# Ledger of designs, part 68: VHH binders against q9p7j3

Target 1, 174 residues: q9p7j3
Amino acid sequence: MILPLFPETQVHVFVYENVSNCAAIHEQLISQNPIYDYAFLDAATILYKKQVYSAIIRALEDRRDEQMKTKTIHSEVILSLSPKTEISSAFRQFSMTKKSKNIVVVKIDSKLTEEEEFERLDKLVEGNRVEFSDEELQKLIDFKVLKKNYKLDPSTLENPLASILSSIALRGYS
Short names: E, the ipSAE of ESMFold2; O, the ipSAE of OpenDDE; V2, 0.75 times the mean of E and O plus 0.25 times the DockQ between their complexes.

## First folded at step 4 (VHH)

Design m21 (framework vhh_8emy_2; at its last look DockQ between E and O 0.06; V2 from the best seeds 0.00; counts 0 for: pae E 12.0 > 2, placed apart)
Fold by ESMFold2-Fast, scan of step 4:
Structure m21 (fold): chain B 174 residues (1-174), chain A 118 residues (1-118)
Amino acid sequence: as target 1 above (174 residues)
Amino acid sequence: QVQLQESGGGLVQPGSSLRLSCAASGFTFDEYTMHWVRQAPGKGPEWVSSIYRSGGTINYATSVKGRFSISRDNPSKTLYLQMNSLRPEDSAVYYCAARLYGSKTDYRGQGTQVTVSS
């Protein structure tokens, strides 16, 4: 995918369901194995493709403006999903855990093609790849988690997209 | 006040062994993932190895796997790298680094020079 504001930046997004080795992946992430340099998100927190793209764009803007709050662009994507700039809270809310079952994986600045990243990730993730689409994401979301993470009330929950995107775009300005 | 001090480098012949040490102070050592990174003249930095805060999860670059061994001693706040079967291509300045997953924190030492030459 090509982003209009960042045409030189390669972005790949992958979705895996029924992942059996989340505990092993989590151990590699916290030990900071460079092979696992991706944003590993819990699919229970992601409802729309636009939600992921908005976080990616915000992270790239923060990198461009030298305003990153985390060490890597992938960590910045995880932070950018949160309405607040508190790093540990964002990771608790959105990053995969050893108990996760379905995950969304983001790769930015890959030197590999999308096909090569598929081959690499399929060796790391023991699960089923599915299409990165709103339809597939809606099968994996946990609405209780979504409501809590974005502080949605009953009226907002009926159509949460605008509220979620606003929270991502206006993070740190409220 | 954060300080990482590497030691143990030197000039050795191919096939020799060296043990590097990194003494840490000014931060909670046992909460950080520790790394060894090396940089040869005219080249970019290359990650060598990492060890999780508990010592339970260890990773190695393919180029050193089977030859190098990373370890840590949390009570003494010290990181180690045992380097065996050294090759000329292992010649580099070796840096100790302390990092936290999901943080901008990246503490680095001044480095220790390793030269492998006949």
Scores: ipSAE 0.492, ipTM 0.796, lowest interface PAE 2.5, mean pLDDT 90
Fold by OpenDDE, look of step 5:
Structure m21 (fold): chain B 174 residues (1-174), chain A 118 residues (1-118)
Amino acid sequence: as target 1 above (174 residues)
Amino acid sequence: QVQLQESGGGLVQPGSSLRLSCAASGFTFDEYTMHWVRQAPGKGPEWVSSIYRSGGTINYATSVKGRFSISRDNPSKTLYLQMNSLRPEDSAVYYCAARLYGSKTDYRGQGTQVTVSS
């Protein structure tokens, strides 16, 4: 897909459930294998499509403004999900781990169609693709983790999306 | 609540035409590859045709190629199958199916009966 504010940047988002090889993927990421040039997110930490898009937009804005805090646009997406400025914290909070079973995969600057990109990614991920939708995401979310990551309390639980988006947008301004 | 509802089936003579429709709801229609499959009495399911997200990629079973035409309208979330030059062997229940590319899970309708007989 193309984001209106970034017409030259194609973005793809994929959701996988029951992934059996997250540990192997994680090792490749640690090794900085260029074939794994994606943002691999733990689906347990993602509740809304807008949460992901907001992080993507934030990362793209940071890149545009030459204010990226991380080395790659994909790592910046992971950082952008976090209300915290610490990169290590953001990765611990939102990045896929060796123990993850469900993941959200983001590709920035893709030159391929969604199908073509999927074919490439499908060689890396051993799992079942599911629809990128709020409905599917809410089946995969761990609310305890979500509440912890964004410091959600009873006053914000009524509209967690607003709180999440605010946290993403205002990171570093608290 | 995913729903696929087929319509347009009926009894027709050989050589005639039918147009099937499938109304979809409860999922992001334009992200799914849509399929027509059919099942005749005493036979297993047979794939008929597929159309990808944008409609740019279309495939047909050899048995229907040149006679059937699949199309989709994403805004109305509707899948179509234009069936021309119908033959008795085309008689079957026709099902609309939706599958996210690469997914092992699909959605399927209840089907619509097509009977071709003189």
Scores: ipSAE 0.131, ipTM 0.555, lowest interface PAE 2.0, mean pLDDT 93
Fold by ESMFold2, look of step 5:
Structure m21 (fold): chain B 174 residues (1-174), chain A 118 residues (1-118)
Amino acid sequence: as target 1 above (174 residues)
Amino acid sequence: QVQLQESGGGLVQPGSSLRLSCAASGFTFDEYTMHWVRQAPGKGPEWVSSIYRSGGTINYATSVKGRFSISRDNPSKTLYLQMNSLRPEDSAVYYCAARLYGSKTDYRGQGTQVTVSS
């Protein structure tokens, strides 16, 4: 996919359910294996496609403006999901862990088609790929985690998207 | 018990078509992504195509895109692979696969042999 504001940047997003090897993937990420250069997110923290797109756009804007706080564009996406500026908190809250069961995987600066990137990623992830869609994400979300991460209350549960996107946009004002 | 049974393979000439079928039983077929995987003699397994539980998303390996078409019929618990414009390099045992229990290896059938030879 090409985002309108970043026409030279190809992005792919994949969703996997019932992943059996998150612990193995996690060890590779800690070891900084370049084959695993993706953002691996815990799907329990992601309710909407727009949540992921907003984090990608924020990360790309920060790269463009030389304001990145993390080492890679993929780690910057993880930070950008957080309403807070502390890097370790963002990773703890949104990154895939050894115990994750469902994941969202983002590739930025891909030189491959979606099909080609899927072929490579499918060798790394032992799980069932599902559509990147609000319908599928809603099956995988943990609403208790979502409420905690974005400080949602009952008044925002009918339409939490606006509150979530505002939290991402207003980072630094809380 | 879980069973996957492929059929429809055979010996054909280059440029021919074949349709593979896979009859599934012993699991909730419509809740799982289904795959075709092939293995040529002396080579590792090669993923060919996937179709998601709803049938809404389909993926193909680059080597078969435009020539192969995957489909599923959830009421009959059957997976299909339409293979057109067959080439000698498509020769392999074709396995129907379901990823059960999130394992590294899928449940697979016995396979059906496809041989493309002039």
Scores: ipSAE 0.006, ipTM 0.273, lowest interface PAE 12.0, mean pLDDT 85
ESMFold2 (binder alone), look of step 5: mean pLDDT 84; pTM 0.850

Design m22 (framework vhh_8emy_2)
Fold by ESMFold2-Fast, scan of step 4:
Structure m22 (fold): chain B 174 residues (1-174), chain A 118 residues (1-118)
Amino acid sequence: as target 1 above (174 residues)
Amino acid sequence: QVQLQESGGGLVQPGSSLRLSCAASGFTFDEYTMHWVRQAPGKGPEWVSSISRSGGTINYATSVKGRFSISRDNPSKTLYLQMNSLRPEDSAVYYCAARLYDSKTDYRGQGTQVTVSS
């Protein structure tokens, strides 16, 4: 995928359900193995495709403006999902954990085609790939997690998209 | 004051061994994942190896797997790279780096030159 504001940037997003090796992946992430240079998100935290794209756009804007708070663009995507600028809290809220079951994986600036990234990720992730769609994401979301991460009250939780996107876009200004 | 100081490089013949060291100070060494990265003349940086905070998780680039061994000694705040069966293509400046997974904080040394030549 090509983003209108970042046409030179290649973006791939993959969704895996029933992942059995999250503990092994997590160990590779904390050891910063460059083979695992992706944003590995807990699917329990992602409700919409637009939520992921908004975080990607914010991360790319921060890179363009030399305002990144994390070392990699992929870590910046994880940070950008959070309504706060506290790095550790963002990673606790949105990054996959050893206990995760379903994950969303983002790759930016790939030197590989989408098909080649699929083949590479299928070797790293022991799970079932599903379509990156609002329909599939809504099967994997945990509304208690979503409510806590974005501080949604019951009235907002019934239609949270605008609130979530505003939180991502306005991160660091409140 | 944060410092990473590499040492142990030199000029050796193919098939030789070298042991690189990286002495760390000014930060909590045992909280950081440590890396070895190398850069040959005219090429971009190449990641060589990483070791987790406890030493429990170790990774190697395919090009060095089976020949190089990374280790750390947290009490002495030192990172090591044992390089065996050296090849001309291993010639590069070797840098140690300290990173936190969830941070932009990245400490890097000035490097030590390794030259493998007949």
Scores: ipSAE 0.013, ipTM 0.429, lowest interface PAE 7.2, mean pLDDT 86

Design m23 (framework vhh_8emy_2)
Fold by ESMFold2-Fast, scan of step 4:
Structure m23 (fold): chain B 174 residues (1-174), chain A 118 residues (1-118)
Amino acid sequence: as target 1 above (174 residues)
Amino acid sequence: QVQLQESGGGLVQPGSSLRLSCAASGFTFDEYTMHWVRQAPGKGPEWVSYISRSGGTINYATSVKGRFSISRDNPSKTLYLQMNSLRPEDSAVYYCAARLYGSKTDYRGQGTQVTVSS
């Protein structure tokens, strides 16, 4: 998808289920190996495609405005998913861990096609790729994790999309 | 506070070898990934090499692959770069850098000058 405010920004999003090498990937992420310059998210925290795109847009806005809180655009995406501006908390809440089983992977500023990025990631991730769709994300979400991360009450949990998007857009104010 | 001190640079002939060292203090060395970065006069910084926290993962820039070898000794808090088959194009100030995933702040030393010339 092209982003209306960032039409020249190349964005790819991939979803993997049943990943067996999360501990190895996590070690590479902590060590900031340039080969792993992606946002690796725990799929247990992602319910909608719009949730991911809203975080990407927020991160790109912060980069444009020279207001990034983290070192890379990909770590800024992880921070932007959180309703708060505390970096370590955001990473604990949304980033893939060595115990994760299903992941969402975001790549920004790639000059490669989606198929070329998939070939690269297929060598790094030992799991099954599934479609980036609301249907597939709903199979991987943990609603208890989602409720805790966004502080949802029972009335908003029935239709949480607007609340989640508002939390991302108003990060630091709610 | 945090300090990274590079050493081992010098003036050498093409084809020679040099070993650079980087001594770290003021932070928990074994929690940081380590990098070598170089900068030649009039050019921007070029990433040279990477080593993971444990030393289990190592990567090199294409320009130095097969000639340079990165290593670390966590007990002594020291990073190394073994440079073989040096070329005039390798002439630069070499910096070590320490990084944490998610942190905006990198730690970087003052650099050590390497000049490859006859």
Scores: ipSAE 0.005, ipTM 0.264, lowest interface PAE 11.5, mean pLDDT 85

Design m24 (framework vhh_7yz9_2)
Fold by ESMFold2-Fast, scan of step 4:
Structure m24 (fold): chain B 174 residues (1-174), chain A 121 residues (1-121)
Amino acid sequence: as target 1 above (174 residues)
Amino acid sequence: QWQLVESGGGLVQAGGSLRLSCTASGRTFSDYAMGWYRQTAGNEREWVAFITRGGDTTYADSVKGRFTISRDNAKNTVYLQMNSLKPEDTAVYYCATDFSEYLEGSTYDVWGQGTPVTVSS
């Protein structure tokens, strides 16, 4: 996919369900293995494609403006999903854990095509790839987790998109 | 306090070999992944080799098949065995460890002071 505001930036998003090796992937991530330089998200935290795109756009804006708070653009995507700009909280709330079953994986600035990145990731992730679509994401979301992460009340939980996007787009509280 | 100290650099002829060592002090070495990086004048630091806590290794394409990373947790040491050295391997070599943001959101890292390697043609 091409983003209109960042047309030279290659962005690929992959969704995997029923992943059996999350503990092994997590070990590679905490070890900072360069092969795993992606944003690994717990799909229980993602309800909409627009949620992921908004976080990517904010991360790219922060990089453009030389205001990144994390070490990599992929870590900045994870931070950008959080309504607060506290790195530890963002990773606890949105990143993949050893207990994750379904994951969303984001790659930015790939020199590879989407097909080539898929072939690479398919060797790392032991699960079933599904389409990156609102329909598929809504099968994997945990509304209790979503409510907690974005501090949604019952009135906003019935139609949370605008609230989530506003939380991502707002100026950080640092 | 946490320190990393590199050694083993020097002058070597093309086709030769060197073994770099990096010793850690001040923290439990076996809890952390270790990597080797290199930097030439005017260029950004590039990763060379990486070893996880469990001993799994990965290498940059430029050194794959020629370099081997290993660790000895009893000695708190990580090694880089460099074979078939080329003039383009000339650089200052650094060892590093880092706290992954996936490990409780830490952004802390530790770098050594570097050891220079010069490969003559």
Scores: ipSAE 0.248, ipTM 0.700, lowest interface PAE 2.3, mean pLDDT 84

Design m25 (framework vhh_7yz9_2)
Fold by ESMFold2-Fast, scan of step 4:
Structure m25 (fold): chain B 174 residues (1-174), chain A 121 residues (1-121)
Amino acid sequence: as target 1 above (174 residues)
Amino acid sequence: QWQLVESGGGLVQAGGSLRLSCTASGRTFSDYAMGWYRQTAGNEREWVAFITRGGDTTYADSVKGRFTISRDNAKNTVYLQMNSLKPEDTAVYYCATDFSDYLEGSTYDVWGQGTPVTVSS
């Protein structure tokens, strides 16, 4: 994928359902194994493709402006999903956990093609890849988690897109 | 202050071997994964080998089968055994650890000063 604001940046996004080895993946992430250098998100927290893209764009803007708070661009994507600037809270809210079942995986600045990244990820993730689409994401979302993470009230819950995107774009300024 | 100190670099002929050591000052070495990285003039630093706190190892394709990473937690030391060295292995080698954002919620890279390795043709 090519982003209009960052056309030089290679971005791949993968969605896996029914993942059986999240505990093993999480252990590798805690251990900082470099082959796991991706943003691993819990799909229960992601409702829209635009939500992921907005977080990626914000992370790339922070890197461009030398304002990253985390040590990697992939960690910055996870932070950028949160309406708060506190790293620990963002990771608790959005990152994959050892108990996750469905995940969204983001790779930025890949030296590999999408197919090559898929082959690599297929060796790391024991689950079923599904299309990165709003339709598939809506099957995996947990609305209670979404509501809590973005502090949505009943008036915005039925159409939360604008609120979510505003929270991501204006993180720390809302 | 946590500090990493590399040693063991030098000049070696192609086909030779070197063993690099990286010793950590501090009380938490065994709690962290350790890696070896290298940098050639004009190029970005790239990873070479990685060892988890439990001892599992991973290698870059360019060194797999030739290099071996290991650790001795009692000595607060991580090692890189380099065999069958090639001229393209010429680089400054660094050991590093950093705290995972997934675990700590904030991270600081801890890097050594580097040890140069020159492999002559």
Scores: ipSAE 0.063, ipTM 0.490, lowest interface PAE 4.9, mean pLDDT 83

Design m26 (framework vhh_7yz9_2)
Fold by ESMFold2-Fast, scan of step 4:
Structure m26 (fold): chain B 174 residues (1-174), chain A 121 residues (1-121)
Amino acid sequence: as target 1 above (174 residues)
Amino acid sequence: QWQLVESGGGLVQAGGSLRLSCTASGRTFSDYYMGWYRQTAGNEREWVAFITRGGDTTYADSVKGRFTISRDNAKNTVYLQMNSLKPEDTAVYYCATDFSPYLEGSTYDVWGQGTPVTVSS
């Protein structure tokens, strides 16, 4: 994927459904195993490709401007999905947990090709890879989680894209 | 709310030793990773040593063989034993919760106030 504001930055996004080893992956993430240096998101929190891209762009802007609040670009992506700037809250809201079933995985600045990352991730994730598309994401979303995370009212929930993107861009203030 | 308090810094001659302590209050840290970092004038903070929940350790190349990190979970304390000190070890030393933000029930990026170490030639 090519981002217009960051054309030299390599970005790969993978979606897995019916993942059976989330507890094992979570232990590796807690131990900060470098092999697992990706952003691991719960797919229940992601409705649109643009939602993920907006968080990636914000994280890259923060890195460019030396304003990152987290230790890694991948952690910054997860923080950037949250309308608040509190790291613990963002991870509770968006990150993969031991009980997750479907996940979205983001890799930035890969030294591997997309195909090589697929091969690597397929060894780490015990699930079915699906296309990163709005159609596939909409099969995995939990609208109750989305509504809570972005504080959506009933009128906004009918067309939430603009509200979600504004929340990501403004973080903490609407 | 976590608080980390470092102690044990001071003035020492090259070749000497110091033991730094970091005590946590407000919560126990037995389930968390802990690290030591240092900052020299004009430079960014750099990591020095890291210890896991189980006591496994890693060190920056510049201190490997000279520094030892350890923990005493009963005292809620992490230590940095610094041997064979060099003038280039002069820095403010910081204790931090060096944990993954995926770890629930914790505040990410908990830092102490720092303890200065000056090594004379």
Scores: ipSAE 0.315, ipTM 0.777, lowest interface PAE 1.6, mean pLDDT 83

Design m27 (framework vhh_7yz9_2; at its last look DockQ between E and O 0.12; V2 from the best seeds 0.00; counts 0 for: pae O 7.4 > 2, unsure alone 60.4 < 65, placed apart)
Fold by ESMFold2-Fast, scan of step 4:
Structure m27 (fold): chain B 174 residues (1-174), chain A 121 residues (1-121)
Amino acid sequence: as target 1 above (174 residues)
Amino acid sequence: QWQLVESGGGLVQAGGSLRLSCTASGRTFSDYAMGWYRQTAGNEREWVAFITRGGDTTYADSVKGRFTISRDNAKNTVYLQMNSLKPEDTAVYYCATDFSPYLEGYTYDVWGQGTPVTVSS
């Protein structure tokens, strides 16, 4: 995908369901193995493609403006999903855990071709790749998790898109 | 708790070299990844380099090929060798523990007090 505000930036988003090796992936992420330099999200927290794109755009804006709070662009994507600028809370709320079953994986600025990233990631993740679409994401979302992460009330939960995107676009305070 | 103490900063001319040291108090140094960060006037603190428990290194694009991070676990010390220094490298340099943000239950970094580096024209 090419973003209009960042046309030189390559963005790839992958969705996997029924992942059996999340504990092994999590160990590699804790060890900071550079092969795993991706944003690994719990799909239970993602409802829309626009939610992911908004976080990517915010992270790229922060990188452009030299305002990143985390070490990598991929960690910045995860932070950017949160309405608050608190790294530990954002990762607790949105990142993959050893108990995750379905994941969303984001790659920015790949040195590999798109085909090579597909091949590499399919070898790291033991699950079924599905289309990155609103339809597939809505099968994997946990609405109780979504409501808690974005502090949605019953009226906004019926149509949460605008509220979620506003939360991501607004810069929170620590 | 543990304390990080930086040393080795100072004045140096462009093209010169400095070696920064950061010594940790305590017995758990070898259990942690370590990093160097810097803060320039008017800017937020930026990451410079880090080294994992196993010795794997990563560098910011601005310093690749010029700076080298290393560690000596027996001395509880992490080093930053800075070569081919430029005026834009002028900053206060900090060392820190570098926890993976995926690490549950460890939501803090330990930072040193900093050591100033000034690179003259």
Scores: ipSAE 0.350, ipTM 0.791, lowest interface PAE 1.5, mean pLDDT 84
Fold by ESMFold2, look of step 5:
Structure m27 (fold): chain B 174 residues (1-174), chain A 121 residues (1-121)
Amino acid sequence: as target 1 above (174 residues)
Amino acid sequence: QWQLVESGGGLVQAGGSLRLSCTASGRTFSDYAMGWYRQTAGNEREWVAFITRGGDTTYADSVKGRFTISRDNAKNTVYLQMNSLKPEDTAVYYCATDFSPYLEGYTYDVWGQGTPVTVSS
């Protein structure tokens, strides 16, 4: 992933399918265990790589401009996926829950290479890593969830990417 | 409408002990991790201890072995047992919910009013 405005910020994105321990991970996220300092997303809500990139960029812009609304850059990514400004709605709609089966995991400010970060993350997640690609994401998406989260109607379902990216970009953040 | 009230602070000599309490009202606090922080004049609040929903505990290096956090979910109360107190432990102590937006029914962090602790030489 290329982030020309943030060249000193290392970002890694991982996708896991068939995750068996989301409930255990969720308990650690609730307790704010620093080992689990990642953004954990439900893959059922993510259709495109660009959806994730746009949320990361928006979160980094808000950090740069001192306009973050959440405590960590990772929670800010989850907020940034939402077309709305309410933190609780964003997490309800996009975050991994104890019932999730497939996840997207984002690490920002990594001090490690992608494979070194994967080695750490793989100790935490009991599931199968797949490629972060539109092809793999399309296998994991739930289109009913996507439609609800972004309020897509029949006219926008042909090209939902533009509607989704517009929602992320035009949300009322500085 | 969720309030936290700290108590148990006071003046104590070095080497002594105090037990702080933090009682929650309004919501069931067993759904949240809880933490203790402290603040001296002119400084940022410093994390001291956390206890998870399941009872797992974590401590700042400066207090490991001397402080113990515990919870009584039936009383909506979290405790901080402070032993072997040192003058550098002098601060106002605050309890707080653990802010985690992953929690179903997420709310913003809630802080108590603080309870002052003074440790004399």
Scores: ipSAE 0.100, ipTM 0.580, lowest interface PAE 4.3, mean pLDDT 84
Fold by OpenDDE, look of step 5:
Structure m27 (fold): chain B 174 residues (1-174), chain A 121 residues (1-121)
Amino acid sequence: as target 1 above (174 residues)
Amino acid sequence: QWQLVESGGGLVQAGGSLRLSCTASGRTFSDYAMGWYRQTAGNEREWVAFITRGGDTTYADSVKGRFTISRDNAKNTVYLQMNSLKPEDTAVYYCATDFSPYLEGYTYDVWGQGTPVTVSS
């Protein structure tokens, strides 16, 4: 898909459940396999599509403004999900781990169609693709983790999306 | 169990040079890419330099041509040679284990305690 504010940048987002090879994927990332040019997120930490898009937009803005805090656009997406400025914390909070079972995969600067990208990614991920929707994400979320990551309390639980987006947008402004 | 220890920071005059070291322990050093970051009070930690397992290097635009990252796998050490230092380079510098691909992907970080660098005018 194309984001209106970044028409020259194609973005794809995929959701996988019951992934059996997260550990293997993690090892490939560690080994710096360029085939794994994605942001791999733990789906347990993602509740809304807009949460992901907000992070993507934030990362793209940072890149545009030459203000990236991390090495790559995909790492910047992960950082952008976090209300914290600490990069390692952001990754611990939101990045796929060896123990993850459900993941959200983000591709920035794709040169392929969504289907073509899926075919490519499907060779890497051993799991079931599900729709990238709030409904599906809500099935995969760990609310305990979500609450912890964004410090959600009863006053913010009325509108978690607003709180999450505010946290993303205001990172570094606390 | 993976630990990083930075050293080599200090006070230096503008235009001067400084060499930072980071020694890793607890894992197979050669299996990991390494990076340097820096942080000033009240600001976010920013990426400075990256070196892959194979020795390929990348740099932030702000330090290109002035800083050089290198590694010695036999010593489990990554270095940051800092030349032509500027006052704006003043920060606490951190070494990190970086799991990001050379050109793409994302990074997992393990941080050391940091080493302070102060560049005076």
Scores: ipSAE 0.016, ipTM 0.272, lowest interface PAE 7.4, mean pLDDT 88
ESMFold2 (binder alone), look of step 5: mean pLDDT 77; pTM 0.772

